# Ledger of designs, part 183: miniprotein binders against q56419

Target 1, 326 residues: q56419
Amino acid sequence: MEGRTLEEVQEEVFKRHGVLVPKKELEDLAKALEEAGLLLTEKVEARLKEEEEKLKRERPMRLAGLSYPEGEREARAFLEAFRASYPGEGEEARVLLMPHLEPSRVPEVYGAALAALEKTPPPERIYLVGVAHRPLKEKAAALPVPFQTPFGPALPDLPALQALDALLPFELFNTPLAFREEHSLELPLFFLKGRFPEARVLPLLVARRSPELGEALKVVLRDFPGLLVLAVDLSHVGPRFGDTPLTRTLAEEARRRDLGFLERLAEGEPEAALAFLGANPTRIDGVEVVASLLPLLRERKGKVLAHRLDLEAPTLSAVGAGTLVL
Below, E stands for the ipSAE of ESMFold2; O stands for the ipSAE of OpenDDE; V2 stands for 0.75 times the mean of E and O plus 0.25 times the DockQ between their complexes.

## First folded at step 15 (miniprotein)

Design zc8 (at its last look DockQ between E and O 0.51; V2 from the best seeds 0.67)
Fold by OpenDDE base, look of step 15:
Parts: structure tokens; C-alpha cells; sequence
Structure zc8 (fold): chain B 326 residues (1-326), chain A 107 residues (1-107)
């Protein structure tokens, strides 16, 4: 009788008792409320349409005053404080993996990203690939408009975006409303724009793995060179994500998976990194992004600069974050 | 009515904040959502709409759960369940029961 660890039994009991992932519970309730006519009204639809039209011109800040300062002076001080939170030196990045978690939770991880950016020559353009937390019409999307930041607008690289669109089997410029509040772009962009004010940006979201995206980007990067940024989080464990409260064992497993993932990426083995995660039981956020960008990550060696599994004490949950340079 | 319009505006904005707060990991956003939901709740009570009231209560329970305030989450979930059972609001009954079961497992 292969002795299931108490932990395996607890996991199985937790799985069997159908404790729906809290996000799914949110989504299910939202859907039920929409069906009941409480979340979707004609007026809301009209408003969303107006917002969609505005997104044809610019993407306003959503998290200014919440996650980072709105004012430029305060924003610069914010950047300096985050940089100061990381005591090490960075390395030149051709590819940067950084978090999109609330910055205050993992300051040194963002600090490590800033340290890497200090050693990176100013790129002409930044390919910023985030995670779609809202559904997309296609596997990936882009929003070809200026993104507002405290440092001024991050301007899109329209020629490079058009070149990318032309190489994809689907319309790249889809689901503009998915960008309206997408923090996985806004938060890293704050740091990137603060460091590289003159760089143009390609804001990209991935909802599902798209090998076509990686192949297309590989071609585009040849003609339109730039910094590739993967804005992804790592493990999500605890009650907020459908697990039991954080234990030493659960934390160790999350760290093992996070570091094992990052280390394999640092060795230039992204397929091995994905294979290492298997069914991804600790819910590493960046899997679909990495899976989409395999051609750009292969054979590139680099270094893990920082990692943190951040405990949110009130919820007894934790989120992993890391900074990797390639 | 103006109150119904205001309810809808608050409820939708609060749900947007709820998703944003959940995904970003910023608890302050969740707190802002909760304040809007509380205002929506007061409107639902004044207008005598038990479905809206039960819906907001269930949502508040979830928001408090996401903040780690399990005591308040239980309180609101129980109240949501009570109203929903009284009025036959099935989707709230189902949700509130599941949430309470989850909360019982957390201690």
C-alpha cells in the first residue's frame, strides 16, 4: 500500500470535495449575475462600447494612486525605492522575465528587474508580453495605442505591431477591452517606461499558448530588434487559489516549482521548464506565455536575479515572483 | 428609477474592482469594492429588492473571503443564504452554501 502522505490525502480530499478554485467561483457568480440581468444591462453595454472607442486612442492608467504614484516626482522616488530594495547588481538583458504582482508585495523582485535594466542599453522598442486575466477572442492580442504612465505615454511601435499582425494566422488587434484594466501590462510598464522613456512598446497579452506568436515574433525581432519582457507571476497557493492554508510543505513545493522553472529557463531549456511543471499543481501563471515564446527562449542562457514567495498573511496564501535575465 | 440606476452603476463598478483586486493581489482595491457593494446593499434594502439584496450579500461574502476576513464572509454568506432560501433565489442558495462549506474547512 504505497503510503499516501497526509498531504496527498489532504490534497485529494480537497480536490474531491470540489473546492472550486476561488477565481472560478468568482467567474461562476459573475456569470449567474449576468444571466439574472444584474451585471449586464443595455446601459452597461453602451458604456463599454464608449470605453472601447476611447481605447482606440489611448489606454489610461487604472492603477495610478493604488499600486504606484500618479505624480511624476513621486513615481521617480517610487522607482528609486524599489531599486534600493534589491542589494545586488543586475546583468544586461535581452530577455527579461519579471513579475506583474502588486509591487508592494515583492519590492526586491521588481528591484532586481530595475537592476537588470540599469545594465541594459536603451532599447528602441520593448516587446511587453503579459498574461490575459480576462478572456480574449484569440490566443493573443495587442493594443496599438499609447499607454499612459506617470512618466508620459508609452508609445506603440506601429510598424513592428503591423509586421507581427501580418505574420499571425489571426487578427492580433482583438479584444481591446481586455487591456482596459490589465495589470500584467500596466505594472511592469511603469518600471520599463521609468527606465527607458524613449522606448516604443508592443503591449501583448497571451490567453492561451500560441506557438505561432513565438515564431512570428522571432521573425519580427530580426527586422525590429528590441527587449523582450515576459511579465508573469509564478506559483499561486493557499485558500485564495483553492488550496489549504499555507504550510511549510506547500511553501517548499511552490518554491521548488518556481525555482526549478526559472533555473531551466536560465539554462536555455524552456521545454524542460514546462515539462518540469507537468500539470502545474501550484498554478504558475507564466506557463502560457513561456509556451508561446519557446523559439525566443531556446538556447539562451541567463541568470535568476531574484525570487520570492510572498505570504499574504490575512488569507494564508502566497504568490511566487521572480526576475530572470537571458 | 434613479436608485435602480445608481445600484447598477455601483454594483458593476464594484465587480470590476473585485476582479482587479483579486488578480492584482492588492487588498486596497478589494476594500474599495466592498465599500461600493455596501452602498449598493443599502439601495437594495431601501428599494425592497430581495434578489439584488441577496446578490450583493453573496458578493460581499466573497469579497471578505478574498480579504481573509472569514468571520465577515460567514456573516454575509449566511445572510445571503437566508434571504435567498426565503425568496427561492437558487443561484445564490447554491453559491452561498458552497462558500460556507469552504469557510468551514478553513476553521
Amino acid sequence: as target 1 above (326 residues)
Amino acid sequence: TEEERRFEELFIEAWELLFLGYDSGNPEILRQAIELFKEALEIAKRTGDPEREAAVLATLALAYYELGDWEEARKYAREALRIAEEKGIEYVIEYARRLLERLERLG
Scores: ipSAE 0.744, ipTM 0.914, lowest interface PAE 0.8, mean pLDDT 92
Fold by ESMFold2, look of step 15:
Structure zc8 (fold): chain B 326 residues (1-326), chain A 107 residues (1-107)
Amino acid sequence: as target 1 above (326 residues)
Amino acid sequence: TEEERRFEELFIEAWELLFLGYDSGNPEILRQAIELFKEALEIAKRTGDPEREAAVLATLALAYYELGDWEEARKYAREALRIAEEKGIEYVIEYARRLLERLERLG
């Protein structure tokens, strides 16, 4: 590489061949519109600054009325319906892997998570680790404010968050605006807060794997015990994600990758789970979170409770979701 | 003007919904984004702003592509390209051509 980073070389090769991934295409158009003054104006910049200041105090619901009901009574009925979608019995979790995909697409997968929570003693706090969908200034981030839910505010565990920040080689509280729209925290939090209304939360995002995060969390969990939740999705396949239209073969490969990944995690072998995926050809979202949290996953055995590869007929695409207890 | 403020509000909100719908995998959010983009398109036509019109058309093409309505996506991409070529709006030209090529590969 002639004075360039690996990322720069990969981007140049990608542009030279004229093929872009669909997420990159969306981001490229947004950037072009910002540069043209249509999407990033002085008014927009002022609004974003105002929203960043509001995020110093609280994180409002973004998906109420879209993915879950806004009212508390309706929200409780919603939880009951999701639990009923999974007829099985759960198991106690010290670590829970659950999805962040639109809940109505995978109701029994969220139901399995609720079944696991039924068997789990109420924790003092929940370490909720999602996947950053907007860029972070560092490999990981947190937002130490209440997150609003239909069940009331999910209060931050400030002492645990401060202890975590002190152990990291970077500022943990680094990108407040990335949390504004982050469904990977909001959707799982709805279910967690509904079941554990008194638990405090550490709302965490991973953008890129950080071994330092996992080592720091291992230390913090000794002083501040709680439930660790990996809020991650699995395979993403089909044209919406840069593939050809979904075939039986691609769907079978995605299921095999999802289940192989989950099963190796269930054996307490997170390094083997990552190695099994190789270059991650079906784009499992969970890899950066798992790679960050290895010290917390090693030698923990458990069970896969549910999995679905949910088909999107109009887009000829699919997304995988699963529930794992350790 | 008030129409320019309304366009900005709609366009920004619709883009936020577009990203959110894509990332969460929620097609209802994508449909809501499309409704706001259509309202923004009408403002761009009324104010006679071809860059805004072409930009909204390109974005509608993307939204329909993500929803899986690829015939609508082709329709909006072609119209975006027509205006952008006539008015010299290079970033829309490049984007619309790439999207149309991708749609051709899909059939």
Scores: ipSAE 0.716, ipTM 0.879, lowest interface PAE 1.4, mean pLDDT 90
ESMFold2 (binder alone), look of step 15: mean pLDDT 86; pTM 0.860
ESMFold2, look of step 16: ipSAE 0.716; ipTM 0.890
ESMFold2 (binder alone), look of step 16: mean pLDDT 86; pTM 0.855
OpenDDE base, look of step 16: ipSAE 0.733; ipTM 0.903

Design zc9 (at its last look DockQ between E and O 0.32; V2 from the best seeds 0.00; counts 0 for: pae E 3.7 > 1.5)
Fold by OpenDDE base, look of step 15:
Structure zc9 (fold): chain B 326 residues (1-326), chain A 107 residues (1-107)
Amino acid sequence: as target 1 above (326 residues)
Amino acid sequence: TEEERRFEELFIEAWELLFLGYQSGNPEILRQAIELFKEALEIAKRTGDPEREAAVLASLALAYYEWGDWEEARKYAREALRIAEEKGIEYVIEYARRLLELLERLG
């Protein structure tokens, strides 16, 4: 048995378990520490293996008590407060674009999402498409297990997930560890489960644009109708993301790109929305998700309900968030 | 040893929180990561392992940078660099220098 070099094991663990797409600085240090054997010990490997085995049964809450309350009563009060933060009324959604940023940073944007959900008939299932902040083995992935929430488990729609897998040229059920701490699913799911407790869920992650995913979903949606949710953030600007400190000019550019993107989506022109961003210099988070779902977004008209560019004052950085209904 | 085991547990958990806090944008998570790194640092100092000490110091510097305290980040990065240079820990030297250069551009 040719002993894998520590380097090969490290590379494999790195590839398999994906380092969160951290800032280059996080990645470089993490990699160096892994190479030094400080982050990758036999214990870590055993822990990850155990966690992967657990993920075959359920996905536990990771952000309960940190981003949202763990208790159901407190969680319901949390939902109500967020809804109250948005003074407007929502519209019925067939497609909902909402953020996955820390909820406390953009409460009214989540409030707008809740307002839309109030006007939406309870779906049988929710297609929840998030952003993979860890590497995936394939362009997209799904985790076909219950996701824990304060409102009880969000149960997977196994028949619909199986139908989707059958139409994709790659294995959909890949990289389960990428789901372990993925906030782009967990945070939106809190709000969705709170509003639609009986809906089944298809938790999906996109790492790279997959036109195949959109085409497959279009077919699956015919036989398995449901609400499509894009859990995406918008611009990421400032020192945390490689820019200079936030200036009026930089903030205006971020807002322009965010709103221009959302408005074109609202007009049913997703290709125009992508084209408008070009090289995406303000790092809109949701571009790969939108690019994957083009067949589902075309010719659908809707409305932008909310937008915020939220300043993180300590780092002089900002993140855009929006809520769009189609 | 038990101390080495505890160090590894704290250090790994702190890094998990660092990544989670960075991605989610929740500063409280980053605060928790910093506290765990500080505990790990104390263990590293007690055990007299300069590599672990330098690694934790570099990690703390990064955590403080992500939290937005650039002054503390510089402090820990300088200390990491000092120990790493004294002991010939090349990967920490490279990283700490890079982080200090970044912090100098921000300040």
Scores: ipSAE 0.358, ipTM 0.722, lowest interface PAE 1.4, mean pLDDT 89
Fold by ESMFold2, look of step 15:
Structure zc9 (fold): chain B 326 residues (1-326), chain A 107 residues (1-107)
Amino acid sequence: as target 1 above (326 residues)
Amino acid sequence: TEEERRFEELFIEAWELLFLGYQSGNPEILRQAIELFKEALEIAKRTGDPEREAAVLASLALAYYEWGDWEEARKYAREALRIAEEKGIEYVIEYARRLLELLERLG
């Protein structure tokens, strides 16, 4: 006669974790808690004013010693280790899609980006387009200052940034504080600056899709040629993201959506890539950036070099990351 | 005032690390945020500031939720709620109750 099996116990624990938790509601409450808690310390407003003024001069490293080494020698060894994690050859890129997820979680995906950069002639400038994780005053923003890295400062391409600003129906230099904690620029920039130490950078964030940005960039890129980098992650699935716990079925769906999205981009069909996602049920992070940059992605054929859907076992969640060259 | 200054610095840095660890998906950054929150909590207890204590406890509850340790998250949320209800700290009450309801559904 049988009692409860290990399988039944595991299934019961899984069912307990499967209750939906609305991510947006929790994030709104967390933001309210942060604001209320920090307002108890009258230091917050003075600090924010001070940080905003500092950001008008330079953007310091925030993740050195946390996600990558602070010293230049150690940082170069770090790059070499990541390149070695990808056993393949790269392709020359005019457009590179790469992640902004914690590098140690997806070493071969960053390694694939480095392999592509090895095949890419050093550009005069890099258009680095990340995802805003703090609100912006407008749909998109830039910060026209040096970004510090272990390889020295990544200098802004001021003429190209001014040309871009002049073509937009809104002020491009609009939310300096949003850049203070923005890993979607800092993490990819570490790899890009390490490989192209002399390239200038246009550090751009997208909060909401902006067709105006894509049209303006098409004009600016003609006059100021360079490498376009989409610094985006792919699927976000599981309880950490307001979803059911990760199952084999959900993971397979997320992987299929990631790869289907990347494949359609690789065929030069960005509208088809967006249509493929529909309501974006696996929360691919790149949608707003791709939707903004359609004019730059159309008819550019390329290759998917790497993909991983990385498991977060403690949270029963996963995040997808990929490397695409066009 | 030296203790208050240290509390503010720890609390601000812990929140920045919590944001960075959560958004970047780096669990070591989340661990460091928790460590700083715990140091801030000790200061709030020593200085006898129940609003700061409740706010830090609620922040720890969120940090452990992000970490995936939901039993620790419930523990800190309950303690935050206890203090907040006793002292009438409404924003903590609202947050802690909602988080506990969500955590109970998770098991």
Scores: ipSAE 0.413, ipTM 0.753, lowest interface PAE 3.7, mean pLDDT 86
ESMFold2 (binder alone), look of step 15: mean pLDDT 86; pTM 0.858

## First folded at step 16 (miniprotein)

Design g_1 (at its last look DockQ between E and O 0.28; V2 from the best seeds 0.00; counts 0 for: pae O 4.0 > 1.5)
Fold by OpenDDE base, look of step 16:
Structure g_1 (fold): chain B 326 residues (1-326), chain A 105 residues (1-105)
Amino acid sequence: as target 1 above (326 residues)
Amino acid sequence: TEEERRFEWLFKYAREYLREGYESGNPEILRQAIELFKEALEIAKRTGDPEREALVLWSLAAAYFDLGDKEEARKYAREALRIAEKYGDEDVIEWAEELLWELED
């Protein structure tokens, strides 16, 4: 049996575990084992299993000191600065759509989220639904462990997570390694934990649209009320994302799609929002999340608080971010 | 064709590595992206698809930028721009030139 190539091992591990193992690491392992293919895969799987065992206890911060301050005092100052970057007032949120982009790129959008949170009574729990930027074994997943933040650990709501799992046709607690480095949860959680230190969290990832998730959550929310947070970015355009460099036309199209999407959500028409995007040529990353949560978004009217298409000049690329309250 | 399928796979996967490398800050992942993009680039050159070639070159520029190698990033960006000047939209060219100049300091 021709041994699997290192690339095949990488692909398999990525697909199964949501982890991208660097080729160099695989090469080092292969050399150490004097064999590649199956034996290498077994060794990689064993190492990943060890990492999974760590994730059974807690999810450590990965972006502390990079995207946000590690120290609590500095983190609080960071929150205040972001809030100050948005000059408006928020509204009470039952559903909050907010970005997961690097905070420094879109401070006023995060500021708008903080403004909304100021008008929101402290929830008992937060359903934090992020985007899986890595493959999941199932359409959606949860990690039922504490997530570390500068404000202390965000504790999971185990009863609510268990209730959700029981209502899903698939195992909710899958692909724990996909959570290890997933920023779509970590970044919004910083702001959420900072504002609501006592709230428990349900950290959820969506890889593919799961109507079952929305229906299950609708039921769970009856017994376990809380704030629903969609941690999603909007358009991704330019060379970083496989387009030509950002042009006026491309930027206008990205803004049009972002705002058209958000406005339809604000009108309580999430199906119309999805339909408006069609094939999603500007790659709004929140599509699968919104598609999964339709039952929770229908007929809810709200307000778009902020939007920005942020240019990454060195790569001539841009990412859309928005804050929506429902 | 098999080469086109190979290109699409390489380019897609390289972009995933690029994203992951950027988000994680792991330079080894970025190096892997670069390797895949380089293979994709060779395919694009062989197939004579200047649009695909330019897309790969811009992606290489992004990857090297993320690695902190501004010199190589500029090199690939200039090569992409050259192709764009030949086959691309004037608006892209003007904007890219302006930004490249800003990045040369």
Scores: ipSAE 0.025, ipTM 0.428, lowest interface PAE 4.0, mean pLDDT 85
Fold by ESMFold2, look of step 16:
Structure g_1 (fold): chain B 326 residues (1-326), chain A 105 residues (1-105)
Amino acid sequence: as target 1 above (326 residues)
Amino acid sequence: TEEERRFEWLFKYAREYLREGYESGNPEILRQAIELFKEALEIAKRTGDPEREALVLWSLAAAYFDLGDKEEARKYAREALRIAEKYGDEDVIEWAEELLWELED
């Protein structure tokens, strides 16, 4: 069956077990497995097509009742609790870097993002750029549909999305299924929609470095001004991520790498930020997004408002999250 | 071998799903990671690779810890520790002991 002839299978079974299986029985088994395999494949493909068609109409909440409340009143109270966890003042953002890590792990980092949004004039639209956790057919993708939130649907900015698609050397609307479970869009969107209920959204994912995306976005932003949001996490270190145990020294190194990356971005030097990480040994997942968006980050100075390296003692692992305004 | 290739595939994607489940707080993604780790565990047992077996057992314990299933987390952490102590894997010993300490409540 694994490239063997039926005669070879018959001979091997006899050699190993002393049982002569008639060739006809092997033929019937091989055919039955093929038919069963084809039927299973057809069922899987049909389910995937149904899910894909659903996502072409809307993207429902996946994390309501898990990472944030489903009811609007409770969701507003949740936002205010997060804002209160950051006692500082924000700065106006033309570009906002914020995490997509489970909010309860880094409450003050999300609070800092909310503080920045308080200082930011309500945009007509938000360019929300997350990290694809599922394969994309291209380097980047968008899903031009409403994303449900407790604050109502976040409506897509279709004209801006169409303009972006027209400028790219690949079809932008290429992998609806990748958005089904994508928390890097859903978690930041909860906070963004709560503060800017009238803003339309461009929900974008980056799987691999795409310089073409950054160049196209620079053009689209001239005609369709808005807030650019990089929804990315920072270092991922420790055994949970395939590393050695996290020591105090290694945790300090991960924090230094996170802050060094953010500080260089805050100086308007995104190439220097990428160079500082080199081979990216602490697996900062913002690298693919920053590398794609270089034209939008150069010479934009700003401020790091918050950073946390979330240490998980039971797993001796850590994930970093930060808030940066440019 | 073909089993080693399958193990590497399973372990790679199980770890990515474990990361995603941790990051998102999504229990369905954590359960997907667990299913992949369970198949990887069966391969590690069949191939007689105790270091890989202990690593997968610890990964299962971490996944169940993230789900809030303390009983399953303790089960897999204790087995990971037992294997790691037999073979002197100091990293997995430390990982399992820390997780068990957290679960002692």
Scores: ipSAE 0.488, ipTM 0.804, lowest interface PAE 2.4, mean pLDDT 88
ESMFold2 (binder alone), look of step 16: mean pLDDT 85; pTM 0.852

Design g_10 (at its last look DockQ between E and O 0.48; V2 from the best seeds 0.00; counts 0 for: pae E 5.2 > 1.5)
Fold by OpenDDE base, look of step 16:
Structure g_10 (fold): chain B 326 residues (1-326), chain A 105 residues (1-105)
Amino acid sequence: as target 1 above (326 residues)
Amino acid sequence: TEEERLFELLFKYAREYLREGYESGNPAILRLAIRFFKAALEIAKRTGDPEREALVLWSLAAAYFDLGDKEEARKYAREALRIAEKKGDEDVIEYAEELLRELED
C-alpha cells in the first residue's frame, strides 16, 4: 500500500480478482491485504478490457456443457426432465421467484418454476433480476446485450431498459464485467428462454438494495408490461459460507428462515419477510433483490410451489432454493 | 482488540471470496479466499481462539475442495475435526467424518 491511492488499490483488486471493493471498505481491506500478503499486479488489465469490449456485443454462455446442455435438442430434453421432476401443477405467475443454484442440485425447484411458466401466458418481455455475486459500481446494473442460450440469443428489450435507466438516479448500464460470469442470470435464463423463446429480456443485477429500482420498475411496467422474475437462492449455510459443518439444528434454522421468508412473500408482505430475517444469519441470497422490489411485491398474494435445502456433502454445506409465484 | 477486528475483517472477506469463487468457478478468487483465510487462521492461532481456528479450518477445507485439491481439503478438515473432538461437538464430528469419507473417493 505504500504510495498507492485507495483508488489505485481498488482498481488493481478489481483488475486482478474481478472484485470491486468499495472504497469505504478498502481501507479495512488494505490492512487485510497486507496481512494476507496480497500483491496486486497490472497484467490482468488488458484481458479485462478485451472482455469488457466483447460484452458490448453479447454475453456468451459460460455454463453450457457444464450446468446445462449446449445443444438445443439436448437442452429441450433437459427442460422436459426438469419439468418432470416436479409432480405438481403450476400457477400463472406475474412474479416468479426461482433459484439460480446449480440446476442438478434442485431439479424439482426448477421444475416447479417450469410448471408455473406453463400456466403463464407468453410475456412480451421478462424482467430478470439476479443477484450480483460480484461488486457493482452502482446498487444495480443492466447489460443491454443479447445473452446466448442453447435456444438462441435472449434479446434485450432496449426501449424498456432505456426507460428504466431514465428513471434511475444512477447509470443503469454499469459494471459490464459483473455479468460475464454471473450465473444468477444465466441459469434462470436457460429455463425462461426455453419456455418463452420470443420474449425479450431485461437482465438486471442487484448488489445492494435499491428502492429506486423498484419504484422505477413499477413505472416502467405500466408502459412495458412483462413477467418479473426474481432469480435468487435462499439460505447459505455451512463451511463454504463461513459456518461450522451443517447440523440438524442449522438445517432446521435454514429451512425455517427460507419458508418463513417465502410464506410472507406469498402473503404479499415483503416487508414482513425482510423483517422476519433480521440480520439474516443464514444468509438468504435474495434479500437485497426483494428489498429493491418491494413496490412490485406488496399486496400480491401467491403460492410457494417448491422448496429445498440442498446438501453439498463434500463441503458439509447447504443452499436453500425455492419457487414462488405471485 | 485490534487482532480480533482484523480476524473478523479477514474472515468476512475470505468468506465472500470463497462464495464468489465457488459461484463463478474462478480459481483465482478461490486462491484469494484461501490467502485471506490463512491470514485469519494465523491470527486465530496467535490469539488462542480454537473456535475461530476451527471455523477457518472448515472454510479452508471447503475452499481447497472447490479448487479441486482434495488432499489439502482433507488435511484442513482433519485439523478442524480434531478441534471439534476436543470440544466434544458430536454433531460436527459425525458430519466431518462423512466429509472425510467423501474426500477419499
Scores: ipSAE 0.545, ipTM 0.842, lowest interface PAE 0.8, mean pLDDT 88
Fold by ESMFold2, look of step 16:
Structure g_10 (fold): chain B 326 residues (1-326), chain A 105 residues (1-105)
Amino acid sequence: as target 1 above (326 residues)
Amino acid sequence: TEEERLFELLFKYAREYLREGYESGNPAILRLAIRFFKAALEIAKRTGDPEREALVLWSLAAAYFDLGDKEEARKYAREALRIAEKKGDEDVIEYAEELLRELED
């Protein structure tokens, strides 16, 4: 999406259409892409280079005042409210799967994650693995800088990040701009940093399945122990995602897919979890992350603490979110 | 046909931008998605494909809802509802009526 040029859009349409789309239509689309910051123009390129240099020093909050409070006192109260929305007890986690969906939409699912963190000894570091929503230059990426939060900066674990980079067949620090607006790291990090203010972080993104990442992480975790967090959402169904409208049948299917996936992960059978999804007809968000991290998920048994398929009647759409401890 | 393939390409970009606009809260990205959906809608209408037309109309309703334009969201949802009514798809009709009630607030 980000970084596409007018020529790339024109070439893709020509290849698929067999006829060049009229220039006026392409010009209208190009203007809209530029206004959204998605078309590379000289102006956009200059701005992106400036932002890339800033991201080499720190990653600022983007969602403060939108998804969570900006002030530390209010942010602390926010965490307490989320914990209270989950009446159960947590379980200690060596691996935590939690959502990155807007927190107010699935409060008890984030509350379950907080309950798990209460039972988890404070880790020296957190391996936070999210889903890249912008293209990466490689299958995976990291950004070795402080991430700002209302609870103070989440400092990077530079030695662990450098060890990970050394084990990969590609440069790990490859796409700083992909982190600029990446909510799959920012939203979970708010909860993690709030509970573990002293933990360092490895902020990681997966764009496409990378078996190399999972193997490298298995090695790094032995020398640099910590909490592994899969910050992923589950089913995405309905017109908001380009589907037919949600129906009772689609909602039931999405719930079954989400829970079946999570339950198989909880049995220590990540390959079976992926096989259960097949073609992924409900587009479970975390597939690429799970597929990348198989060596870290095999034979780890645990428990599904919460699940919610968040139904939005006005858009006839839904997103699933879950909390799993391993 | 080539028009069907063009529809699929435009619709693919539109839904990617719709998801991005929803997730980021960026109205410029939502408006971009709408432009792609409108182009796809013209193809669906030209080819006389009511299933593709309804698919795009529901997506447009969702995009305008996210943009805060309740009037446009209602317009596209009602157009999509007419197609569902002609097909007798009661599950879609029920959920679409819920959408329209929320837009009339």
Scores: ipSAE 0.153, ipTM 0.640, lowest interface PAE 5.2, mean pLDDT 85
ESMFold2 (binder alone), look of step 16: mean pLDDT 83; pTM 0.815

